# Designs tried in a protein design chat: miniprotein binders against q53ft3. Part 100

Target 1, 195 residues: q53ft3
Amino acid sequence: MFGCLVAGRLVQTAAQQVAEDKFVFDLPDYESINHVVVFMLGTIPFPEGMGGSVYFSYPDSNGMPVWQLLGFVTNGKPSAIFKISGLKSGEGSQHPFGAMNIVRTPSVAQIGISVELLDSMAQQTPVGNAAVSSVDSFTQFTQKMLDNFYNFASSFAVSQAQMTPSPSEMFIPANVVLKWYENFQRRLAQNPLFW
Below, E stands for the ipSAE of ESMFold2; O stands for the ipSAE of OpenDDE; V2 stands for 0.75 times the mean of E and O plus 0.25 times the DockQ between their complexes.

## First folded at step 10 (miniprotein)

Design wb40
Fold by ESMFold2-Fast, scan of step 10:
Structure wb40 (fold): chain B 195 residues (1-195), chain A 97 residues (1-97)
Amino acid sequence: as target 1 above (195 residues)
Amino acid sequence: SDRERLIILAAWAAILLRKALEMARKGNTERAKYLIEKAIEYLRRIEKLATTPEEEEIVEQAIEAAQEALQLLEQGKPDEVEEILQEAIRLLKELYQ
């Protein structure tokens, strides 16, 4: 139902479901990640009055998860870009010996998505410095690219799904991504502001 | 595809029932009823997409459980509501897990 994207990495579309309403994506080598994109996958929207609260978790010095609320995805805003670099412990730590006290644990962070009622979500406060402003031209470009990719891929996914022998499986064929990339490059070359 | 749509709708129906259970536990009976009614709408959509007798039976049982839960909420029986909603969620997981 959800996708998770990190620049330069393979898109993740198969979240681990840890409860009926809770989904998790693993982020290996998270210390090299600056931004994470979370988005709705497929054509079926959230039920009316619902959305997703997006959380980020990293292992603390004792290897225990520290969950922080980054923001939300909703039917009105089905994709969101988050900056996570400022949330990692030991990098720019307030404590002088923070980095010296970090125990080596596997460098795997997690993105969590909790499906919640919109009223409940409105009462929650995301951590500071995580949200990326849509005023930023790079952010606007990235959001439009994601929308373009999603719409293009969805049209092919429906056709592929109709012919799939295992309809319970969801995946995006590599050639769909390639076709989207070629189409996007062609249009961008004609008019850099076409999106 | 219809099959993929069925699976996604079943997962959403389970989430709606999970949220209904949480609202019932908090004593928010009206919100719980609303969420169960929304889950039934999703179950009716799944019913139209079901192609095997097993799928049809699971959907029918889930609808019956959801309707019973609504009746129990009206009667002020929250313990029985929890059991019935958990059973409906379990049935739906057979469709999407």
Scores: ipSAE 0.658, ipTM 0.872, lowest interface PAE 1.3, mean pLDDT 76

Design wb41
Fold by ESMFold2-Fast, scan of step 10:
Structure wb41 (fold): chain B 195 residues (1-195), chain A 97 residues (1-97)
Amino acid sequence: as target 1 above (195 residues)
Amino acid sequence: SDRERLIILAEWAAILLRKALEMARKGNTERAKYLIEKAIEYLRRIEKLATTPEEEEIVEQAIEAAQEALQLLEQGKPDEVEEILQEAIRLLKELYQ
């Protein structure tokens, strides 16, 4: 029902269901993560009047999860990007030598999604600037992701002269990848949240 | 695919019934009824996608339970609804778990 994406990692599409209406994704090595994308899978939308509240948890100094509301996904906005880097270090850790990490914690954070009624979601306030509200920052992040994807995909492109018959292999022409990239970049410029 | 569609619809139906149960527990009978009616709409969609006798029986039993829950709420008997909705959710989990 939901997907979770971190740049440079495999997409997660199999959330752990901890209740009928509650889903969790594990984020190992979360200290290296700056942004997380949460999105709806497939073509079947939320039931009318419902949406998902997106939470982030990290282990505190005694190993207990600290849940924070990042934002929401809805039928009108089925994908959201969240900045979590500022949430991993407490307020007031502006010491010139950095924060001292005194932890009794595993290195695993979590994204939680709770399916809720839209009117109950409207009464909740997300923490800080977790949602990427800066169009410039979001656009730069997305363009970097698109560049990484295009470069990665293009590294597997081969000329027809180099192709050997192999029914187990699928080949996508490089120009199709380029056209997808250009179209996505164009659409991103028109509406940064179109995806 | 039709199989994938059936599974996700069953999951949404279970979520709707879970929310209906929460609303009934809070005394919000009208919202509970609305959510059950929405769940029945999803169950009718699942019914059209069911291909095995087992799936058809599960959907039929879930629809009957949801309709009984609506009738009990209309009669002002929300306490009797909990067991019926929990059984409907359990049946739906057999389709998507």
Scores: ipSAE 0.580, ipTM 0.851, lowest interface PAE 1.7, mean pLDDT 76

Design wb42
Fold by ESMFold2-Fast, scan of step 10:
Structure wb42 (fold): chain B 195 residues (1-195), chain A 97 residues (1-97)
Amino acid sequence: as target 1 above (195 residues)
Amino acid sequence: SDRERLIILAKWAAILLRKALEMARKGNTERAKYLIEKAIEFLRRIEKLATTPEEEEIVEQAIEAAQEALQLLEQGKPDEVEEILQEAIRLLKELYQ
């Protein structure tokens, strides 16, 4: 249903379902993450009148999750790029003796997707300027998403001799994936707005 | 695969029924009916993909429950609608959990 991508990491396509309408991706080592891409997978769109609210959570000093609304994905905008660097724990709250708080513990953040009615989503306000709107930033992260998708898909490539027959499975030749990737990269380089 | 498609459709049907239940609780009967009708569309797509007698039985029971919920909403019986929709969601979870 949903995918989550961080530059330099393998794409995540298997969200944990925590309620009928709520899905979560784990983000380990989140302090090194500046941007996250969230997108719809496959050919089944949202039912008419529905979309997804995208949330980010990080553990506070007591280990409790702090959830913040980043933005939305919809059929009309099935992918979104969010800047989370300014939302991480420990950024913005200071003491006069800030150096006394230099105790580093490992932490895992989460991306949450809540499926909601579009009019309910319209009544919610995302945290300030989390959505990435610049063409250069979007182009850069789109390229990274494409690289991760190609690498992920290629990781499942097997020779015909290694294949197990299955009538319910579909197979795509690796060269077709490569050709698509090269064509998309070429088009993106010629006009970053073609997407 | 058809199996993966069935699972995704079942998740969407369950989401639609959960939203219908929330609308019914708020007294928004028209929106609840709309969402149940959309869930039935997804259930009929699942029905075409079901391959085992067990899956076929679950889908048929879920469709019947959804249709009964529509009738109960017309009769102004929201408490009974809640029980029926929760049962339909439970049946759908058997397909994808």
Scores: ipSAE 0.707, ipTM 0.889, lowest interface PAE 1.1, mean pLDDT 77

Design wb43
Fold by ESMFold2-Fast, scan of step 10:
Structure wb43 (fold): chain B 195 residues (1-195), chain A 97 residues (1-97)
Amino acid sequence: as target 1 above (195 residues)
Amino acid sequence: SDRERLIILAKWAAILLRKALEMARKGNTERAKYLIEKAIEHLRRIEKLATTPEEEEIVEQAIEAAQEALQLLEQGKPDEVEEILQEAIRLLKELYQ
């Protein structure tokens, strides 16, 4: 359903589902991370009228998560890039993950995705410094990331004849990755801020 | 591909029913009904992808539960709506957990 990418790291495509509508990715050694990309996988869109609110959390001194709203992903904007470097602990943070209060390893942060109704999402305010605001730097980073993801994904492509039986593994057809890449480049060329 | 699509559709159906439950709790019956109807559409798509008798049975039971929830909403029985929607979500989890 969702993917999470950090420059220089393996892409994550297997989010942990912690509730019907809530998904998390672990980010070990998060202090070395500057940007995180969250995106939709495959061709099955959000149900009509729904989207995902994207949260970032880090452990406080007691190992309890401090959640911050970074932004959103929707069918109209199925990928987003967030700057998490320099985020500080917020005061009075409001978030749907608050009830979970999961104790974590001090160096491991999380990206949380809460699937919500679009009008509910419109009532929420992201932290001011998370969204990438410079069009030029955003476009450059996005191109590099897009190229990195496509190259990474395609490096694992094998023909059906070369596949070993592994019922527990998921495979994405190379053609689907290529279609996503081409569609993303087209949208980026039309509007660099469609993310 | 079909297995992966079934799992994603099942997760979406469960989320739709979860949101329907939240809307029902808030007294927004019209929105709850709409979300359940959308969940049934996803369940019909899952039905086409189900390959085992166990999966077919789970999908059919989930559709029946969702349809019963619509009837209960029309009858103004919110407690029973919550119970049946939670059962439908539980059934869907058997497809993707």
Scores: ipSAE 0.657, ipTM 0.871, lowest interface PAE 1.1, mean pLDDT 79

Design wb44 (at its last look DockQ between E and O 0.68; V2 from the best seeds 0.71)
Fold by ESMFold2, look of step 11:
Structure wb44 (fold): chain B 195 residues (1-195), chain A 97 residues (1-97)
Amino acid sequence: as target 1 above (195 residues)
Amino acid sequence: SDRERLIILAKWAAILLRKALEMARKGNTERAKYLIEKAIEYLREIEKLATTPEEEEIVEQAIEAAQEALQLLEQGKPDEVEEILQEAIRLLKELYQ
């Protein structure tokens, strides 16, 4: 249903479902994180008339969660980038995650997604500095995701001499990934929104 | 896969029924009926994907419960749908838990 991505980290696609309509991702070592991407995995969209309210939660000095509304994801905007670096000392806001109000380890934050009717979402006001307002932030995040993917895929490279015949498996030559990486980087530098 | 699709549809259907229950509790019967009708559409898709007798029985019972709730709302009886909708939601959770 949902994904959560932080630059330099593996994509999370297995949200913890804490209610029928509420999903949570853990963000360990959250103080090193400046931006998160929340997105729909895309297999089946929200039902018509619904969307997701996205919240950020971090533990205060007593370990108590402080929740803040970041913004929304919808079928019309199924991916959103949120800046969280300016939120790590803020005051909490009204939120629907009451069952998650327990003491937590000080270094772990959470992203919460609450599935709601669009009419209900229209009455909510996000924290003002959470939205990403520049193409440069999107480009930086995208470049780090690209680097992470390339480094991960390259770590599995083997030479032809190391391969064992396996007719039931498919293989991708490493140079295909390299060519894709180089072309993508060039295109991104020319036009950050080319895809 | 068909299994992943069934699970996601079941989660969406459960959410639709939960929101329908909330609307019924507020006395907004027309919105509750609309949400139940949408949930039944998802349940019909789940029915096409069910591959075991257990899954087929669960989705059949969930459809029957949703249809009963819809009839009660049509009769102007929103106070009577609570247990029926909660049972439908419970059944859907068996498909994805």
Scores: ipSAE 0.669, ipTM 0.872, lowest interface PAE 1.1, mean pLDDT 80
Fold by ESMFold2-Fast, scan of step 10:
Structure wb44 (fold): chain B 195 residues (1-195), chain A 97 residues (1-97)
Amino acid sequence: as target 1 above (195 residues)
Amino acid sequence: SDRERLIILAKWAAILLRKALEMARKGNTERAKYLIEKAIEYLREIEKLATTPEEEEIVEQAIEAAQEALQLLEQGKPDEVEEILQEAIRLLKELYQ
């Protein structure tokens, strides 16, 4: 039904079902995690009119879970990236996991998914800056990759006066690198998934 | 696999019935009826995937309970629906637990 992914870790596909409509993934070593991806697994979508509210929890100083709404997954948006680094243990609004009384070790955080009617989800407000679209993250990564490539390639460019014959080496004019960078950047801006 | 598909559909049917119960408790009878009707559609798909007499019996009983709940809501008797929907959810859990 649901999957949970952290960069550099094995994907989790077996959530603990704590109620008919509530699912939990454990996140050990929470302090080393910056982003979590939550996604629908397999070919069976949510029933029409339903979606999932995604919550994040970590234990406070007394070992009690503090639940925060991160965002949503739906048939129209079946995966979402959430930034959990920097989230506080502050008091939040009442949440559907309050009755679960899920007790875990102090070093383990949790992702909770509550299956809700879309109308109910529309009435809820996620904590600020937690939700990050996959397109935004990918666009940022791609821009950084393009910048890195251009800077790296430019560092090896030499003026025509410094070029010497080498039968095993190829030299690319800086103009070609610039044209590629500009073309790729324009295409990415028009459609981030053009590749 | 057909077994994995049956299990996932059974979980969704149970969720639909749980939401129907919540709507019935709030007095939203029309939404409760809609959710039960959707659950019955899922139960009919599960029925096609059932391979054992035990699975077939559970699905049949769950459909009957859902249909009874639907009729009680149409008759303006939402209080009688709770026990019946909870039984239908319990039956579905036998398929996926």
Scores: ipSAE 0.751, ipTM 0.900, lowest interface PAE 0.9, mean pLDDT 78
Fold by OpenDDE base, look of step 11:
Structure wb44 (fold): chain B 195 residues (1-195), chain A 97 residues (1-97)
Amino acid sequence: as target 1 above (195 residues)
Amino acid sequence: SDRERLIILAKWAAILLRKALEMARKGNTERAKYLIEKAIEYLREIEKLATTPEEEEIVEQAIEAAQEALQLLEQGKPDEVEEILQEAIRLLKELYQ
């Protein structure tokens, strides 16, 4: 249902479900990450009146997780870019993940998505500076990420005739990736802030 | 694929039921009812996608549980819906775990 993308890294489409309404992506080597994109995979939208609150967690000086609300994804805004590089000094806020004993590695940050009612989300205040402010920087970042992902994925493309039987593995047709890429580019061109 | 769609719908239905449970606990009965009704809509779609007798049975049981929860809320018994909604959620998890 959700995807997480860091520039120069593989896209993550398999979140750890830690509760019925809570999903977590691990971000190894988070100190090198400036921006993260969180997006809906687009298969089935949020139920009416629901969206996702996006949180970032990093270990504090004591190794305890500090969660911060970055922003939101909704059916109207199915993707968002967040700057996380400057959040290391921020104060933790109340978060829906606090009661969860998530095993953490010190070098691994987490992106958490909490599916919530939209009216509840409206009462939440994201941390400052997490939203990418400039349309231009956002567009450039997105384009770079898209290109990186497409190039990476396409480099592994093989024809059916070239495939080695691997019954334990799942395969995604390359045309699905291409279609997603084209649709994303189209939407980006129409509205750079469609996410 | 139909299977993938079934899994995603099951996850959303579980989320809706979880939120309904939370609303019921807070005493927001009308909201809880609404969320359960939406979950039932998703369950009906899952029912159409089910391909095995086991899946069909799971979905049927989940629908029955959700409907029972609605009835209890209509009767003014929000405290009694927790176990039923938990069971419905458990059933749905069998579809996507």
Scores: ipSAE 0.760, ipTM 0.909, lowest interface PAE 0.5, mean pLDDT 87
ESMFold2 (binder alone), look of step 11: mean pLDDT 89; pTM 0.894

Design wb45
Fold by ESMFold2-Fast, scan of step 10:
Order: structure tokens, then C-alpha cells, then sequence
Structure wb45 (fold): chain B 195 residues (1-195), chain A 111 residues (1-111)
């Protein structure tokens, strides 16, 4: 029904079913994972009016799972990319998996999928900055663009010490911004997740 | 494969019936509180989910290849239809056992 993909790892297509409506994928060595893709398998869609709420959990300092809502998959959007790096430790809210006594292996995180009614899903609030949405993508793109511009432009700066006088001033070539933009676009095209 | 499709359809049918069961439990609680409009809406939703589960069961029936699978599907359809009739009669408290049996039968197909 569902698939789970981590860059550099084999795709998982066999979720553990822990209830009629709840499915789990194990993520060993989760500290090395930045992004997880969750998607629907095959040609049999969700029943009309249903979708999947996607959760992430890791063992806290007391060995208890901390479940966080990442986002959703639906017939209209059957795949989603989630950023799990940098998620806060502890301080989880109530979640469908929170009361479940699922056995946890230390150092193994989990992706949980809870099949829910679409109207029920609409009342839920995902953890901020987990889903790779158009807004998150644009914000991170903009930050990386500014970072790359500063570093690239600085590499072309000439100190006034290489020009006489005014040793404390720098000049940046007028066409540097265009070169930076082209280089940034090429990098983004090669790996959209680099940002 | 037909087997793979049957298993996935059975899982969807079980989920639909589980959601209907949860609604039936909540419907009983709402009736005790006198929330008639909310109870009426929840009743219609529970009936809709069971009707959709029956549609999935009919698709599973077409994919069943063994006499054992065919009998399980037939019994699950009968249970789901009985639950639907009881909801129409205003007896949501009587559907829990029947929906649990339908879910159990579906699990025999995919566990």
C-alpha cells in the first residue's frame, strides 16, 4: 500500500501493520537521514474521502517514542518529501501512535502512516518545517541563494591593497551576480535537495 | 497480481469497517447526550463507509480463486449488510459485534 524511500538506501515497500489503519517503517541509523519520501504503491488508490497522516518517531532519552506529525499523502498528492533532520527532541503532542505499546529498538526511528478520513486530517497540524512544501522550498532556496551569492561574490573581491589607494575597500566584478546565478541553478538542477 | 490486489482491497475494506465501527461507538454516546443533528450526520457517514466496504468486498469476490476465500468473502458481505440494516433500524449498539466479525473475516484474507 505504501512505500518509504531514503536517499542512498533501498526502498521499503513492506510496512509492518500494527492496527487495521496503522502502518510502520523502521529507519535504522536515523541520525544520518535528512529526508524521507513516503508514497502510495500500485494502482489501488485510497477509498474516496480517505488519506494517510504521516508521522515520525524516535526514542527519547527515556526510551519512549516521540511521535510528530510530518504531513499527509492523499489520492491528489500520493507522494510527499519530509525533512526529518533537525526535528526537536521530545515535546511531542498527542498522536494516534502515542498510546501504542510498540516495541522500539534503540537507535531506530520509525515512519508511521495512519489512514484517516480527510476531514479528520484537515483538523491536524503538522510539525513546522518538516514537509518540503513550495513555501519551505522557496524559503530554503532563498537562504541558500543568499549564502551562495555571498561566498561566490567574495571569491572575486579584490582588496584596495591590490589597487592604490584605499586598502580597506573591496571591488566585486559587475558580472559576478550572473555567474553566481548560473552556478546556483546548475547545482539545484543536479540535486534539488542540496538546499 | 490478482492475489496482491485482493490483499490490498481487503485491507481497505477492513479500514472502512473499522472507521464505521468507531463512528457507531461515538453515535451511541451522542444519542445519550441528545445531540440529534450530529448523530444523524454520523449515522449517514457510518452507513456510507459500510456501503463502500461492501463495494470493495464485491471486487474481492471477483478476485477470489479458492472455495475458502469465496466463503470468507460471502460471510463478510453478509455481516456488513446486516450491520447496515441494523444502523437503518436505529440500533448502532448492535453493530459493533457484527462489524468486528466482518473485520476478522477480512483479516483471514490478508494476514
Amino acid sequence: as target 1 above (195 residues)
Amino acid sequence: SDRERLIILAKWAAILLRKALEMARYLERLAEKGNTEEAKRLLERAKYLIEKAIEYLRRIEKLATTPEEEEIVEQAIEAAQEALQLLEQGKPDEVEEILQEAIRLLKELYQ
Scores: ipSAE 0.727, ipTM 0.886, lowest interface PAE 1.0, mean pLDDT 77

Design wb46
Fold by ESMFold2-Fast, scan of step 10:
Structure wb46 (fold): chain B 195 residues (1-195), chain A 111 residues (1-111)
Amino acid sequence: as target 1 above (195 residues)
Amino acid sequence: SDRERLIILAKWAAILLRKALEMARRLEYLAEKGNTERAEELLERAKYLIEKAIEYLRRIEKLATTPEEEEIVEQAIEAAQEALQLLEQGKPDEVEEILQEAIRLLKELYQ
């Protein structure tokens, strides 16, 4: 139903369902993450009048999750990019204690999606610095997202000799994906708003 | 695939019924507190959500291929319709168990 993408990492499309209306993606090594894209897979849209509230969670000093509302995805806006680097507690890795060779235990952050009624979502206020507002930041992230998608898609490439025939399955030649990627990258460099 | 579509539709139907259940619980509370206007709003919203869930169940029915799946969908539709009738009769207190059973049946399709 949902996808979660981090630049430089494999896309996640299998959210953990923690309640009927609540879905979670794990973000290991989240301190290295600046941006996250959350999107609908496009198979079946939200029911009319519903959307998804997107949350970010990290463990506090007691190990308890601290949830922050990042924004929303809807049928009218089925993907959203969020900047999470400013939301991480302890982002002061250059704090004096960093110089003392203190080993930081890797923590797993989470992206949560809560399926809600649109009018309920309208009553909610996202954290002020989650949405990407900089054109340069958006362009840089878009390029990394394109790289990640191409790497993900190409990781499943096989030669024709390795293919198992399936009449109902569609295949896209790797060369076509490469041509699309190169064309999109070129156009993005000329005008970040071309689509 | 049709199987993937069935699973996603079942998840949406379960969510719609879960939201209807939350509305039913809240309307009962508000009615007891004397907020009749808000309770009536939640009643209409609960009915709407169940009607939408039934539409999704009908779509799942068309994709079901095994007798087991067909039976589960039919039972879920019957439960949803019963819950809708009880809300129309002013019995929101009787819908919780029925909606929970419908959600449980849907989970058998996608878990």
Scores: ipSAE 0.701, ipTM 0.882, lowest interface PAE 1.2, mean pLDDT 78

Design wb47 (at its last look DockQ between E and O 0.69; V2 from the best seeds 0.71)
Fold by OpenDDE base, look of step 11:
Structure wb47 (fold): chain B 195 residues (1-195), chain A 111 residues (1-111)
Amino acid sequence: as target 1 above (195 residues)
Amino acid sequence: SDRERLIILAKWAAILLRKALELARRAEWLAEKGNTEEAERLLERAKYLIEKAIEYLRRIEKLATTPEEEEIVEQAIEAAQEALQLLEQGKPDEVEEILQEAIRLLKELYQ
């Protein structure tokens, strides 16, 4: 139902369901994370009149979880980017995950999604700096994601002379990947929302 | 896949019923506090959520491939319908166990 993406890491599509209406992703080594993307997988939308409140939890100085509301995902906004790097010093707010004994490991943060009625969500106030509203931040994230993909793909690049015959495998020339990358960058620069 | 769709629908139906239960509980509390108008609004919302859950359950019924799944869905529909009737009768205090049972049944589809 939900996915979580950190740049440079594998996409998470299997949330831990901690209640009927609550889902949690673990973020190991959270101190290195600047941004997180939360999105709907798109199989079946939210029921009419419902959405998801997205929370971030990190351990405080006592090792206790501090939950903060980052923002929302809805059918109208099925994905959102959040900046979490600056939230480590924030104060905890009332959150729907507080009564849940979520097993925490040191250095692991969590993204929580609580499915809520839209009218209830409207009464909630996200932490001010979490929502990436700037085109610049989105562009930066996209660029990092693209760079990561390019670097990953390029790490497998071999010359034809270095190739071992593998007739069962399909190969993509590195220049195709590069060309795609360049074209994507150009489109992104022209319109960050071209997609 | 149809199986994946069934699981997701079951999860959504469970969420809807859980939210309905929460609203029903809150409505009871508000009624006891003398806020009848808000209580009534919440009850109407709860009814709506249950109706939506039943719609999802009907979709699940069409996707069920085993007799066990069919039986589970049928029982969940019956439970949801009973809960809806109780709310229509102004008996929110009696829906707790029924909705919990419906949710439990739904969990059997995706656990």
Scores: ipSAE 0.729, ipTM 0.891, lowest interface PAE 0.6, mean pLDDT 87
Fold by ESMFold2-Fast, scan of step 10:
Structure wb47 (fold): chain B 195 residues (1-195), chain A 111 residues (1-111)
Amino acid sequence: as target 1 above (195 residues)
Amino acid sequence: SDRERLIILAKWAAILLRKALELARRAEWLAEKGNTEEAERLLERAKYLIEKAIEYLRRIEKLATTPEEEEIVEQAIEAAQEALQLLEQGKPDEVEEILQEAIRLLKELYQ
């Protein structure tokens, strides 16, 4: 039903269902995450008059979850990008001086999706500047992510003369990476939200 | 795949019935407080959501491949139709257990 994407990580398409209308994705090592993309999988749209409210949760100094509304996904806008770096628990800002002796929870955050009636969603206000949901912003983010992937993948391409025999290593030819990059750019140009 | 489609439809049907139940509960509360007009509006919305859930259940019925799945779907349709009739009679207080049973049956399809 839903997908969750973080640059440099495997896409998640299997949310944990915690209630009939509530779905959660885990974000381990969330302190390294700047942006999260949440999207509808295209098979079956929301029922008419419904959408999804997207929440972000991180553990506070006592290990209790703090939920914040990031924005929405709907049939008319089935994907959204959110900046979470400014919402993360910061050293000193969320922790009073006396909290240093409290046992901390691991650095795992969550994205929550609550399926709601559209009129109920209209009464809610997302946290300021969390949503980066315009097509232009999404296209810019996707292009930067694509460039980073291409640069990363191509760094593993070595010349034939410099290869060392290793049966436990896999090498990706630069030509394959380039062809993937060209194909993805073409698809992105035709439809910035092709997924 | 037909299996994946069945699971997603079952999840949507369960959500529709859950929202209908929430609206029916609120309508009962509003009627008790004397706000009959708003209560009636919420009951009409609850009926619409149940009707949509039945449409989803009919689509699931076409995708069901086992006798067990077919029986679960038919029981869920029957429960949803009974809830719809009770709401048409202005009895939102009588739909909770019926809608909860329909939701439980749907959860058996997608777990």
Scores: ipSAE 0.738, ipTM 0.893, lowest interface PAE 1.0, mean pLDDT 77
Fold by ESMFold2, look of step 11:
Structure wb47 (fold): chain B 195 residues (1-195), chain A 111 residues (1-111)
Amino acid sequence: as target 1 above (195 residues)
Amino acid sequence: SDRERLIILAKWAAILLRKALELARRAEWLAEKGNTEEAERLLERAKYLIEKAIEYLRRIEKLATTPEEEEIVEQAIEAAQEALQLLEQGKPDEVEEILQEAIRLLKELYQ
């Protein structure tokens, strides 16, 4: 029904079902995680009128869960990226050199998904800066990639007067790359899902 | 696969029935407090969810491949239909046990 992905880790697709309408993924070593992707596996979507509220939980110093609402997944938004690095309650203060007793805490957090009626979800307020749309993240990555590609290719540009004959090499005018880049950016700004 | 689809449909149907039961309970509580208009609204929503659950159960029925699965699905359909009839009669206080049984039956399909 649901998947959970952290960059550089294996995707999790076997949530623990803890109630008919509640599903949980474990996130070991969660302090090193900045973003989590939650998505529908998609064979059969939510029933009409339902969606999923997505929560993040980490253990406090007593091992008790502290739950925070990250946002939602629905049939209209079946995947979402959530930033969790700022949700750890300021944990991770700089440890100074010198003697200090270290309090050991568990390092496993959880992502919880609660299936809800959509009008119940409309009454819920996510933690302020958690939700990052998968579309927004794809757009940001694509923009960075395009900028990097253009800058890299442009660093090898030569003027027509500086060209030497190299019949085994193929060349493109820099203007073509720029025009493609500008068109691609415009299309993404108008519709990030134009693919 | 058909087995994977059956399991997912059973989970969705169980959730639909759970939410319908919760709405029926809330409708009874609101009616006791005198808020009959909101109670009626919740009953209509509960009936809608049971109708959707029956649609999912009929799809499960088409996918069932063992006599045990077929029996479970038939009993769950009968329970859901009885609950729907009771809600149509304005009897939300009478659906608790039969919806819980339907949910239990569906859990047998995916647990």
Scores: ipSAE 0.702, ipTM 0.878, lowest interface PAE 1.1, mean pLDDT 77
ESMFold2 (binder alone), look of step 11: mean pLDDT 88; pTM 0.899

